VH-VL binders against q9hk44. Designs and how they scored, part 26

Target 1, 202 residues: q9hk44
Amino acid sequence: MNSRIMFIGGVPGVGKTSISGYIARNTDIDIVLSSDYLREFLRPFAPQESHLETSVYDAWKFYGDMSDDNIIRGYLDQARPIMGGINRVIARALANGEDLIIESLYFVPDMMDEMVLKNAFLAYVYIDDPDLHRSRLEDRINYTHRNSPGSRLAAHLKEYRTIMDYSMDMARGRGIGLYSTDDYALARQRLLDDFRKFVDRR
Short names: E, the ipSAE of ESMFold2; O, the ipSAE of OpenDDE; V2, 0.75 times the mean of E and O plus 0.25 times the DockQ between their complexes.

## First folded at step 12 (VH-VL; framework fv_utomilumab)

Design j2 (at its last look DockQ between E and O 0.73; V2 from the best seeds 0.00; counts 0 for: pae E 2.4 > 2)
Fold by ESMFold2, look of step 12:
Structure j2 (fold): chain C 202 residues (1-202), chain A 122 residues (1-122), chain B 108 residues (1-108)
Amino acid sequence: as target 1 above (202 residues)
Amino acid sequence: EVQLVQSGAEVKKPGESLRISCKGSGYSFTDYWISWVRQMPGKGLEWMGKIDPSDSYTKYSPSFQGQVTISADKSISTAYLQWSSLKASDTAMYYCARHEGYSYGWEDFDYWGQGTLVTVSS
Amino acid sequence: SYELTQPPSVSVSPGQTASITCSGDKLGDKYAHWYQQKPGQSPVLVIYQDSEKPSGIPERFSGSNSGNTATLTISGTQAMDEADYYCQAWDRRTAHVVFGGGTKLTVL
């Protein structure tokens, strides 16, 4: 009787888009939202300090040399308006009794509203093996993103893994499941089973 | 049958060290977190901290950070609470309790140990 | 830090309805859980996620949570219900568990 809300975080190449589609098909949830398109929607309205005109892997350049701290600063600047929008979307779904899956690069627990923290199933998807992560970034052009060359994204593996490690650290102890997709079939089944437990437990 | 069995009562002097234990049985020990809860004589329940036995990740209450050490040995399904130097003010009942700490758990403590009374005097 | 406040005691006659409150800033935005503790015994979970009952908990126990207040309600209170009752919340943002100070329910 309550809305079934799933909010999946993960950097490019970890399989969050494929997993969200799998979950949608196996739960009959009709609405799946990607933050990639939320970012494009928000770009004309976002403050300049968010740097949303820049790819996430380049946002550190506004702060100096490449470092973990500067990569994370750039990521968080971009995340702020996106997370604000995600909070509103989830609030609407909850108020209307609607089911929703959101998959997002921008996944910042400190920016989630309390109603998201209370009512949404929160999960973070990652790849443990960096070489596998690189190969999946390279393969994206072959399967889902034909005009976005995989070699360009793979060149930024360091930035993505810095964001991934940071996001996993922030998720620890906050009831946010971490799902390794090194074995994709196992991970998607674990995530589906855990989501069903979440729905049943409520 | 799920059980959490704690070590027996302790009578100690100030300055002594102590480690008490909480052994889980009847479930997969690494699927659940263990919290430690203090109850001073005649007082309420106070959360001290928790541990994920699968990888020993710990989170302490700010009031207890640096005061105690929480650990686990998953090979024997046991969590521990320890002091390097006891004080008289550590006299209390200490409980362990389990909860699911994943995306479908909300930190409700469904099973509790029987408690370990620690008395620090003389 | 986040705090939960309970009345120190509640007294009720047998057969009457007992209400035990737990107050915290925007507590309705969190899940509240309730524990019963009888003298010399460990706490027992009686309500979780605001209003859900574990198996074996009598129908007379119920819970609610909205705004700043969660309430444990015992209808048709019996002598065996005499105990201390604790509310508990989890602040997911800080990953901290918080207990209320406890309420002694007396059935007289």
Scores: ipSAE 0.537, ipTM 0.825, lowest interface PAE 2.4, mean pLDDT 90
Fold by OpenDDE, look of step 12:
Order: sequence, then C-alpha cells, then structure tokens
Structure j2 (fold): chain C 202 residues (1-202), chain A 122 residues (1-122), chain B 108 residues (1-108)
Amino acid sequence: as target 1 above (202 residues)
Amino acid sequence: EVQLVQSGAEVKKPGESLRISCKGSGYSFTDYWISWVRQMPGKGLEWMGKIDPSDSYTKYSPSFQGQVTISADKSISTAYLQWSSLKASDTAMYYCARHEGYSYGWEDFDYWGQGTLVTVSS
Amino acid sequence: SYELTQPPSVSVSPGQTASITCSGDKLGDKYAHWYQQKPGQSPVLVIYQDSEKPSGIPERFSGSNSGNTATLTISGTQAMDEADYYCQAWDRRTAHVVFGGGTKLTVL
C-alpha cells in the first residue's frame, strides 16, 4: 500500500493539532481530520450511552462522583463511536490509497482493526509538566482555537491529565511511540522523522 | 558497525542467582529496544521479554513474568537478564536482540548477540 | 495467547523451491518476520515486514503474508540454506513477541 496515514492522539493542549499541521505541510498531505469535527458529525447519530452531547471532561458524571475510574469510563463511552468512525475512515483511505492525518483526543487502538493498525503510523503526544500543560490550554486561543477561551479547558486539567495518563499507558503497552511536547520543536521534528521512516518502509 | 556482545557462558547450581549481560555498540543504545530470547537445548526460540533502555520500561512474556528480571544501564549501553534462583530447567542458550524503539508494527530483530549458554546442574 | 504454527520439517532437493509456512489467526493483518539459524549460530534475519529483504540476503529468499499464513520461499535452494527457520510476529494489543515453533529445512 502506498497511502501515508498518521493517527496521532493527545489531550487538548499538548499541541497535536499544530504538530499535525506541521507534518501535513512538510509531507504534502492535504487531508487532516480532527476528532473534534468527527465528534460533531456523529452526535446526531451516536448512541445515547456514548454521551457525546456532554463534554469529555464532564462524562464522569454519568457514573457518579469524580474519580479517575469514572473519568476514564466516560472517556471510553465517547471514544467507542468515534474510534469506530476513525477506523472506518482510515480503512477507506487505505483502500483508496489516500494520504491522511487524523488527530484525536480519542485514542484507543484496541477499538481499531488489526489491518488498520498495521498500515497506519500511530503516535501519542503528551506533556509531562502540568503547569506547562495548563498554560498551553489557557493560551490556545492565540493559536489553533481563536474563538474558544482556553480558561474553560484549563479548569478541567485534572480530567485531561487523567485521560492522558490512561492513554499513555495504553499506548506504551502496545508499543506505540510517546512524544513529549515539553520541547515542542523537538517533538514535532521527531514525529516527522519517524513518520517518514514509517512511510519509507512501505 | 552494530554489535550486541553478550557475557560468557555460565555454569551454576540450582538455587543460585545469576545475571547475564548484553552490550550494544555502533548505534544509539536508547533508540532501540532489547529483547531476550531463550532457546533450550534442541528446542525453538522463546521470547522472554523486552526493555526500552531509554526509561527501562519492561514487558514480559506471560511465561516468564515473575521468573526473570530484565534491566538496563543506558550509561554503559548494557541490558541484563537475571534470575534470583536458578532451576535446572533454566539450562539454555540465551540471546539478546534489538528492534526498533517505536513499534510501527515491525518488531523485527535485525541484530542478535552471540548468545550466552547457561548450564544449571547439581 | 497468540500462536504461530510451522511445519516441523521441510525437505527439498538442490535447485528446487522450498516453501515454509507460518500460520496464525489473521497473521496477514500482522507483519511476519523470518530468521535463519544454523547449528551453533545466532539467528539471522532473512525477511522482515512480510517480504522485505535485509542487505546481504540472497535474492532467492522471498516472503509473503496473507490471510492466516505467511510463507518463506527459497528458490533454487542450495546446500548452504539447510538450517532452522523461524517465523515471528507480535501482538499489538499485548506487545508480546511470538515465534513459531521453527522448521528444519533439509537439502537432500
């Protein structure tokens, strides 16, 4: 297969949107999809139990009190239909030999087909420093989300970092590369290099 | 040139502890994972586990979980396989091998050590 | 646990084509790798990523993988090709590496 497909995961504020754009520009990949838009697309059709009408940082409320476990449960509920869609989208791209980058808050490789996993470059980006993470969420309005105050998301840093930790554990346990964006320039370059390496072997 | 050089043959008794080593050279040690593979006399290859030397993250085969410990010292580009208490059934050739540090679905072992023969007998 | 199955032995006459199979559930959805091991030596990677050939490996070696079966093919088999051959894959969900049981190739 000649298609170049990258599936990049990360919670808000880690820089996955910007990195995806950077990679797209440097590889001449024209199509970049965001799970934010995929989520909106699915909302009218999604099962009620997915709770897609609720923000991911509030999804724990369906299970009771705030806890790491309930945060993850809520996250996974929303992830199921979205990951199903992402799996189909990637499969389509592969079948057609199309290049594609997907950046997503929802990153659950276990919900994807083996063939899709075999033929896509998977990566998870994260931030080690909580304070840096907070500041990037607050500052998001100045970069990728010009009409969305970052303070709103920064108020839910706990929920996002819980999801991040869970996702990192999952990714690491499945041999998926983890990229710290504490050094953003280094991270995006490493991702680009690794992606090129992946593509060159195909 | 990429090389994995393992420590020499070992002759031990049941109950003794042992640590064998695998030293990498000719490449950036932390950019690749190291796996340990057991081969009992006249038998096939058995994957034991692997380690990311960059942060010492380790993954074990279920058959070897709790039976051995895999570790690494990146400062000297060396990976280790150790037993706290050897059994006669641990008699085998042990290989270290490297693979890509990030899984692209590859996980092929492009370079292997020369092997370390471990003999455990009373 | 994920398992790979190989025939214990395969025999071929010099100059003939040898085929060694490796079977696993949906193995075609994974990458298969092949190693050659001669007596008293370490394994050597001969095929990676289903069909790719490392530098230094003879052109007569080739690989394929589809469905549930990966195949190592040696065309124009030579006496020097007599060895044990192991297929290998890994399970992404567990990150476990898996070897086949090995196949002894005899050149008659």
Scores: ipSAE 0.737, ipTM 0.893, lowest interface PAE 0.8, mean pLDDT 94
ESMFold2 (binder alone), look of step 12: mean pLDDT 92; pTM 0.949

Design j3 (at its last look DockQ between E and O 0.73; V2 from the best seeds 0.00; counts 0 for: pae E 2.6 > 2)
Fold by OpenDDE, look of step 13:
Structure j3 (fold): chain C 202 residues (1-202), chain A 122 residues (1-122), chain B 108 residues (1-108)
Amino acid sequence: as target 1 above (202 residues)
Amino acid sequence: EVQLVQSGAEVKKPGESLRISCKGSGYSFTDYWISWVRQMPGKGLEWMGKIDPSDSYTKYSPSFQGQVTISADKSISTAYLQWSSLKASDTAMYYCARHEGYSYGFEDFDYWGQGTLVTVSS
Amino acid sequence: SYELTQPPSVSVSPGQTASITCSGDKLGDKYAHWYQQKPGQSPVLVIYQDSERPSGIPERFSGSNSGNTATLTISGTQAMDEADYYCQAWDRRTAHVVFGGGTKLTVL
């Protein structure tokens, strides 16, 4: 009767989409949601102050000059409606006893209900090496985003890494597992093992 | 067999420094967090703080922040609790305990050390 | 700071059911864990994640958690069950671990 739910966070280029697919295939979980699509779904209805019409890497512009603080402010503004939606989606899955994997750029557990957090496996994936991160962004066109030039996102590596550092700090301080994807194969296997362990303990 | 073995009882005077240890065995030391728990004579359990031995990340209880230092040496699977200057009020039993460190919410202590009695008196 | 409240003492006759409560704000939205401590011994985990029993713990030990209250239940209480019992959780906001004040269970 217990749902198997994983909520995985990470900035673009870390491999969260591929990892989520891998876990889904190895656990027979059929439903995998991406915050990219959730964002598109919410854009027409989102509050104006969320600035969802703007890319996350440009959201700092609403606060003035580019800075770590303004980058995070812009990120959090966009995160609020998306996290609210993710929270409701997970709550529904739990209520119905459904299995679900959600992968998201927006990973702000403080914006979720405690009951939801209690019953979901949370993980944050990251890349230590900034050069590797850049390379993976550039190569996205060869894997999960076949019609989107990776060079565009790579130009905003600073903004993504700022968000990553913030997210890692927040996750770490709240006992959420951090998984480096510098060794991608190792990371996905460890994440799968930990998710299985989480499910088995319940 | 999983074991946490703590250092022996200590008798100290106020103002002295002290470091006690907790050595893990029978498992991968860096896969679990170590917490320290204080129990004053005839009183309840008090969480002091915890450490991730893999990178020495620490979290302290507000009551113990700045009062003690928690550290670890993963090369010898050992965690430490130390005071720079002991007080009489530090007299207590101190336990180390492990818990899962990979996921949010798994903060149950499945294995405990045998405890280290610290007595501070003039 | 987050706090957990337990009754200081509970008494039960042999063979009867003992219930020890632990109260905290929205404790039901957290995992509650329970420890048994006998005099001169280290605490022993008897219930984790609200209602799960570790290997080696008798089936007469059970746990529940809802609303603001977690409960440790000992059915068919035996003399050997006389001990102090502590509930434990952690605060999501701060990641701080919190223990209850402890309950002394006396078997009459």
Scores: ipSAE 0.742, ipTM 0.898, lowest interface PAE 0.8, mean pLDDT 94
Fold by ESMFold2, look of step 12:
Structure j3 (fold): chain C 202 residues (1-202), chain A 122 residues (1-122), chain B 108 residues (1-108)
Amino acid sequence: as target 1 above (202 residues)
Amino acid sequence: EVQLVQSGAEVKKPGESLRISCKGSGYSFTDYWISWVRQMPGKGLEWMGKIDPSDSYTKYSPSFQGQVTISADKSISTAYLQWSSLKASDTAMYYCARHEGYSYGFEDFDYWGQGTLVTVSS
Amino acid sequence: SYELTQPPSVSVSPGQTASITCSGDKLGDKYAHWYQQKPGQSPVLVIYQDSERPSGIPERFSGSNSGNTATLTISGTQAMDEADYYCQAWDRRTAHVVFGGGTKLTVL
């Protein structure tokens, strides 16, 4: 039996954290890592050029005016150290025969090591409907940030959707499944079924 | 029974256009990608490109980018390979083959068409 | 871009074991697949994901992949195994498929 490794990408508000919990419970995988907390762990040690001390939706500001290119550049700067850590974590799990689920905003195929590309189930979750995406951002944040947290994240919907569109484009043709969570229950079941197929082919 | 059935052999002149086809049956056509593979006489297999029939997204080999067009019509479970202007060097056998189109596949080609021989000469 | 190298030919006596190699930079970090092509026929998948055998492929076909080299092994080689054999990998980073140049297996 080989390690069962799942690496789920997605921007805030698409349901990747909830889906990873669903998968964990339905596969008895004990370890689920979130890049939100991996990011916090890495901040004291991260290179300054990564700009990890800022929110991803502000990272474009280091490059000039808001543009898709600058949003993506800021995202990729932050992704480098986090993806480096994720590569190492997956390599350890593979070497030890351990199962693992990682869900991450930082999901960059060009930064994945070959052993990740060969041995991990790779999936990207998204929301088609921008209004639904905005609503999901407002729901998630309003319960944990009382002083206008919903307007803070929802105000950055454009940045998140720029990153989402970029990530989906980079995933195309690389065997990375794209899962729309507009119908959340359907998406989580499809992802679980596909993960089981991946495990069965190994 | 899974089948990929290709259109028949073609004899063409340089400069003519051509479209050959690959019809899938016995499976859900949009669940699998279709690749086109060239084999020149006495030579090996060369990957030309692939298409996801569900949304027509294509990826070409750098060697074939701009030389051919890959397309699909999912309503009739058919993929196509097309030249706008054939050359004598396009003389070859052309295969279509399928592979899993989801996050659990690794581009192993489990079923192949019978091949379409294209001969280009004056 | 990514390339796979195979010997152009391999000869074996009936009943002996044939080994066909496929070399590529860090090929062990990718899955290798193998196809058999007999004269006038389409390729047939004989090994996928380094070492898995599709249903209907005889157990004498096996595969391995580590380092820079994948190997197709045919034990108890029979005259009907005489064919061209192609290795294939997928560079997931570029989304490109790559075939080796092919190996003619001759059973003398």
Scores: ipSAE 0.605, ipTM 0.843, lowest interface PAE 1.9, mean pLDDT 90
ESMFold2 (binder alone), look of step 12: mean pLDDT 93; pTM 0.954
OpenDDE, look of step 12: ipSAE 0.715; ipTM 0.890
ESMFold2, look of step 13: ipSAE 0.528; ipTM 0.826
ESMFold2 (binder alone), look of step 13: mean pLDDT 93; pTM 0.953

Design j4 (at its last look DockQ between E and O 0.76; V2 from the best seeds 0.00; counts 0 for: pae E 4.4 > 2)
Fold by ESMFold2, look of step 12:
Structure j4 (fold): chain C 202 residues (1-202), chain A 122 residues (1-122), chain B 108 residues (1-108)
Amino acid sequence: as target 1 above (202 residues)
Amino acid sequence: EVQLVQSGAEVKKPGESLRISCKGSGYSFTDYWISWVRQMPGKGLEWMGKIDPSDSYTKYSPSFQGQVTISADKSISTAYLQWSSLKASDTAMYYCARHEYGSYGYEDFDYWGQGTLVTVSS
Amino acid sequence: SYELTQPPSVSVSPGQTASITCSGDKLGDKYAHWYQQKPGQSPVLVIYQDSERPSGIPERFSGSNSGNTATLTISGTQAMDEADYYCQAWDRRTAHVVFGGGTKLTVL
């Protein structure tokens, strides 16, 4: 049997973790990997130039002033080792006929191996409405310190949306579906249906 | 039934502008990309570029970048191919074709328009 | 940019098997699609995703793709199969669509 591989990209707050759980539940795929966990596992071994010890929303600071270009440079530095690992994980799953869902902040088509591009279902999840995106970030339990007001992730909405816009632009026209989660229930059902079509067509 | 209906044949002179159309019916127009394909007399198929009608995002072949404009009006399910100044070398058959929008990693063209013959001569 | 090469013509006798090749660097890492175009008509998709047949296409049409070469195979070739055939690939890294130069199939 052919492997059923789903690779979902998206920035924090867009619902990619919830959607990946929904897909896993409805397809009986047992293995779901999150780049949040992969990132933490990789951090002590990653090259210093990746700056993985820094949050993605702060990585631009290594390049000077806050700008879209510097935000993306910092993101891509972090993405390189993570995407390298993701390529190898997907390659092994494909070779062994194993099913796998990966959901990842790090979703860079130019860093995907050709075999991933041909054989994995690739999707990117986003939110159109910035106010909705901010509220989705605020709804998470986000404690960095006991004395914090708990809204610090939402304070980095600009960085996340810059990365999101870049990722969507890089995905356009490459057969990577863009799924708006402004209506979450609709998005998860569309994604599940499209994944089933992908599996059935192979 | 899915159909792509193109505007009629055109006879033009060099330097004139032209806009040809491709109207989709029988499906959700914004769920599919529209490509334009040129076929010069006696020659093969050449991909010119494509448009996502949902937001008018375009991608052009390097050979056609800056040579033509691809656009769409989703309110009337219509895509367009436009020249600002035709050349005799633009004489060709022009097809529109659709491919599925989604995460399938396939850009097969399942439906084609009937073609629009554009003749440019003095 | 990515290029696809086809032989300009292929001739077969009726009832024989025709093979039309499409060559490109590591084409097997991409999906190949095939179109039939009869004189004065629009192209028609006959094979997609290397080997899949759309509804309405006869079973005598088949396809394969590995290494640098995709092949369209027509078994039991009939006079009505006489047409131009184009392969097409998609380079997902650049989002560009590429057609081969076309092959004229003659049935004599």
Scores: ipSAE 0.331, ipTM 0.754, lowest interface PAE 4.4, mean pLDDT 89
Fold by OpenDDE, look of step 12:
Structure j4 (fold): chain C 202 residues (1-202), chain A 122 residues (1-122), chain B 108 residues (1-108)
Amino acid sequence: as target 1 above (202 residues)
Amino acid sequence: EVQLVQSGAEVKKPGESLRISCKGSGYSFTDYWISWVRQMPGKGLEWMGKIDPSDSYTKYSPSFQGQVTISADKSISTAYLQWSSLKASDTAMYYCARHEYGSYGYEDFDYWGQGTLVTVSS
Amino acid sequence: SYELTQPPSVSVSPGQTASITCSGDKLGDKYAHWYQQKPGQSPVLVIYQDSERPSGIPERFSGSNSGNTATLTISGTQAMDEADYYCQAWDRRTAHVVFGGGTKLTVL
């Protein structure tokens, strides 16, 4: 297959949107999808138990008190329909030989078909420094989300970092590369290089 | 030239501890994973586990979990396989092998060590 | 656990085509790799990613993978090709590497 597909995961503020754009521009991939839009697209049709009408950082409320476990449960509930959609989208792109980049808060490879996993470049981006993560969330309005105050998301840093830690463990345990964006320039270059290497072996 | 050079043959008794080594050269050691593979006399290849030398993340086969310890010292481009207490059944050839790093996810072993023969007998 | 099954032995005459199979549940959805091992030597990668040949591997070696079966094909088999051959894959969800039981190829 000649299709170049990248599926990149990361919580808000890690820079996955910007990195995806960077890679797209440097590889001439025209289609970049965001799980934010996929989420909106699915909301009218999603099962009630997915709780897609609720922000991911509030999804724990359906399970009781705030805890890491409940945060992850809420996250996974929302991830199920979205990952199902992402899986289908990638499968379609592969079938058509189309290039595609998908950036997503929801990153659950176990919810994807093996064939999809075989033919897509998977990566997870993260931030080690919590303070840097907070500052990037607050500053998001100046970059990729011009009409969305970052302070709102920064208030939910705990929930996002819980999801990040969970996702990192999942990715790591499945041989998926982790990329720290503490050094953003280094991260995006490494991702680009790795993606190119991935494509060159196909 | 890429090379994996393993430590020499070992003759041990049951109950003894042992650590064997695998040194990489000719490439950036932290850019690839190292796996250990067991081959008992006259038998097939058995994957034991792997390590990412960059941060020493380790993954074991269920059959070898808790039976051995895999480690690495990236400062000297060396991976290790060790036993706290050897058994006669540990007698085998042990290979280290290099495979692609994380994001590639192909897990083919493109370079192998020459093997270390471990003999455990009373 | 994921398992790969190979025939224990395959025999061919010089010049004939040898086929060694490796079976696993939906193996075609994974990448299969093949290794050659001669007596007293380390394994050597002969096919990776189902059908790719490393540099230095003769063109008579080829591979395919679909459904539940990967196949290593050696066309124009030579005496020097007599060896044990192992298929290998890994489980993406567990990151476990799996080898087949190995196939002894005899050139008659």
Scores: ipSAE 0.700, ipTM 0.888, lowest interface PAE 0.9, mean pLDDT 94
ESMFold2 (binder alone), look of step 12: mean pLDDT 92; pTM 0.949

Design j5 (at its last look DockQ between E and O 0.72; V2 from the best seeds 0.00; counts 0 for: pae E 2.1 > 2)
Fold by ESMFold2, look of step 12:
Structure j5 (fold): chain C 202 residues (1-202), chain A 122 residues (1-122), chain B 108 residues (1-108)
Amino acid sequence: as target 1 above (202 residues)
Amino acid sequence: EVQLVQSGAEVKKPGESLRISCKGSGYSFTDYWISWVRQMPGKGLEWMGKIDPSDSYTKYSPSFQGQVTISADKSISTAYLQWSSLKASDTAMYYCARHEGKSYGYEDFDYWGQGTLVTVSS
Amino acid sequence: SYELTQPPSVSVSPGQTASITCSGDKLGDKYAHWYQQKPGQSPVLVIYQDSERPSGIPERFSGSNSGNTATLTISGTQAMDEADYYCQAWDRRTAHVVFGGGTKLTVL
């Protein structure tokens, strides 16, 4: 039996969790994993140099002043152990003929195993309009941190957009679809349709 | 109805510039990448590079990096291959071919242009 | 640098099965595609993603890919199948496309 594997990347606020739920409902895929929880499982075992104890938007501080390069280096340090776990989860699903959706902040093609690159539907979701992205982060803060003033994640828009732009550049030329969620309903339908084509081409 | 129509055969001298074209029709031009492929006389196919017409992002084969320029004008659904200074060794057939740029494609070239023969001689 | 190797020629009798190989290190970890090219014509995709056949390609064309070798198989070979055949892979990690050197299929 052929596994239906979807691996969706995206930074906070782009709607990847909601899209993952939509895809699961419309494909009857039973297992949906978030790297947020995988991150928590891995923290007690992760090497010190990964800096998983620090929020991704602060990880650049280990390298000096804020810059795009240092933001990306901190992101990649955190990604290594998490991508290692994702590779093993997908390998198990493929070996057992199991279907799986993974949605992850950590989406690094150079860290994907060959079996993932060959057999998984790889997609990256983003928001083109920075003002819309800020608004989506502000709404998430109210939902996630209801006792806070609601500005924590939105204060780090620059870090998130730096990671987003880097991830989109890394995806180019590698057959990884980029899906703008500025129009969310259109994006989720296009992603579902493309996933169905992927399954049909196998 | 998908078609890739290339510009006609060219006879040139060494040192001359040249731009050849590949016009796509019957599909959404910006949804597919265009690759250029060289075939020297009596030889096999060689991938030269590719372009995403939606934003003109290009990737070149290491063998052709700096030797040619790949570009596109999405407003007229056309991709281009260009030399600033031709050499006799550029004598070959040049094909354009498309592949899906979305997550369900694996760079299989489903449609090819008819080819443009470029002859470079004294 | 990644390379694909094909035999320069393969000969079969009409009605027999032709087998054209394409070798590359860990080629089974990539997708292999196959093209047919007749003299004076553009290449035509005959097999994609190791074993899938585009609409309009006869069922006698099939493909496989495992380990270091992809194979194009033509059963019940006909005179019209006489052509050059190229394998092609894509290394998603480097984003490079690679073609094999081509195989001339002769039907005697």
Scores: ipSAE 0.565, ipTM 0.820, lowest interface PAE 2.1, mean pLDDT 90
Fold by OpenDDE, look of step 12:
Structure j5 (fold): chain C 202 residues (1-202), chain A 122 residues (1-122), chain B 108 residues (1-108)
Amino acid sequence: as target 1 above (202 residues)
Amino acid sequence: EVQLVQSGAEVKKPGESLRISCKGSGYSFTDYWISWVRQMPGKGLEWMGKIDPSDSYTKYSPSFQGQVTISADKSISTAYLQWSSLKASDTAMYYCARHEGKSYGYEDFDYWGQGTLVTVSS
Amino acid sequence: SYELTQPPSVSVSPGQTASITCSGDKLGDKYAHWYQQKPGQSPVLVIYQDSERPSGIPERFSGSNSGNTATLTISGTQAMDEADYYCQAWDRRTAHVVFGGGTKLTVL
């Protein structure tokens, strides 16, 4: 059971997709999953209360007015089925000794089994500078999402920043590394190095 | 060489305030967390709480929440444990210990201070 | 709250194998660490991450962890191994560190 598994979290625009690809290429891990696709996969089967048909940045609307609390509630509703799936996927990979990278907007370690947490490398990537975050959202069309206008997501920066802050807070004290991508090159290198260290200890 | 050096023994009376210190050296102080551990006379180790010196994020044991304050000054690589009002029951040896806070579950205490004996009596 | 249970004492003759157990709910799903403490001294890490030995720790020290129980094993126990031993785990969800009650190892 010498599998190499990384579970990386981050809101849109932080560069988690690109970093995941970078790590995959530099570690010869062939399987990279995205929660965007997992979400689509689950939508036909997910409970109605998960509201997976709604964008995460609109999920607060089910609770009333926009607030940090309602944003997080909506986020967690969507996260529950997705995290359940991610947990099982990682568990399977571990059982089979398969290497796997999962990058996800939904990053709620508390919804994962402890055995999974023990045997997977967890990391959360973020951006400190809101203006940089906005610009990266706008520029997504030039990189990983060629047919998705970044301006649409940039309009919901507040919601994403709220989710980011919540996720970072959750990561603190839970042995999850936080990686600022303000310096993207530094972040991805540090993440790669830490991942290698993690694997070497196994 | 990695070292944690704690402040000297303290003799106090009930009701007095106290702050003891733990200074790290031989490593990047902000890369590791510091925990405080209590050991009452003839008893076992009790985790009190921990701090990330990089941003002073703190987590307490439920048993010690509100009873003590853990802080750090990263500029001098020092962590602190303080009481606003000591009790006789606070008499114990107190250890600071370093651990990986960002090691993804590997939170073992690889280095310990020499301990600070705190005696509280009338 | 998460709890770890150790036997209060274990006795062995020199040269025998000592086993100290640490029990907790699904402890095998966590990493267990072990510390040795001699009278008047600070604890010393002897096993980390279930079965890893820090530099300087004799090979006679070993560890395992599965199910609900972690075990510290000392093969060929020596007089110098007489000490208190504490297991320790970390609850990731609460971020709390937990110690066992400690086991006094006596070498007869």
Scores: ipSAE 0.757, ipTM 0.900, lowest interface PAE 0.7, mean pLDDT 94
ESMFold2 (binder alone), look of step 12: mean pLDDT 92; pTM 0.947

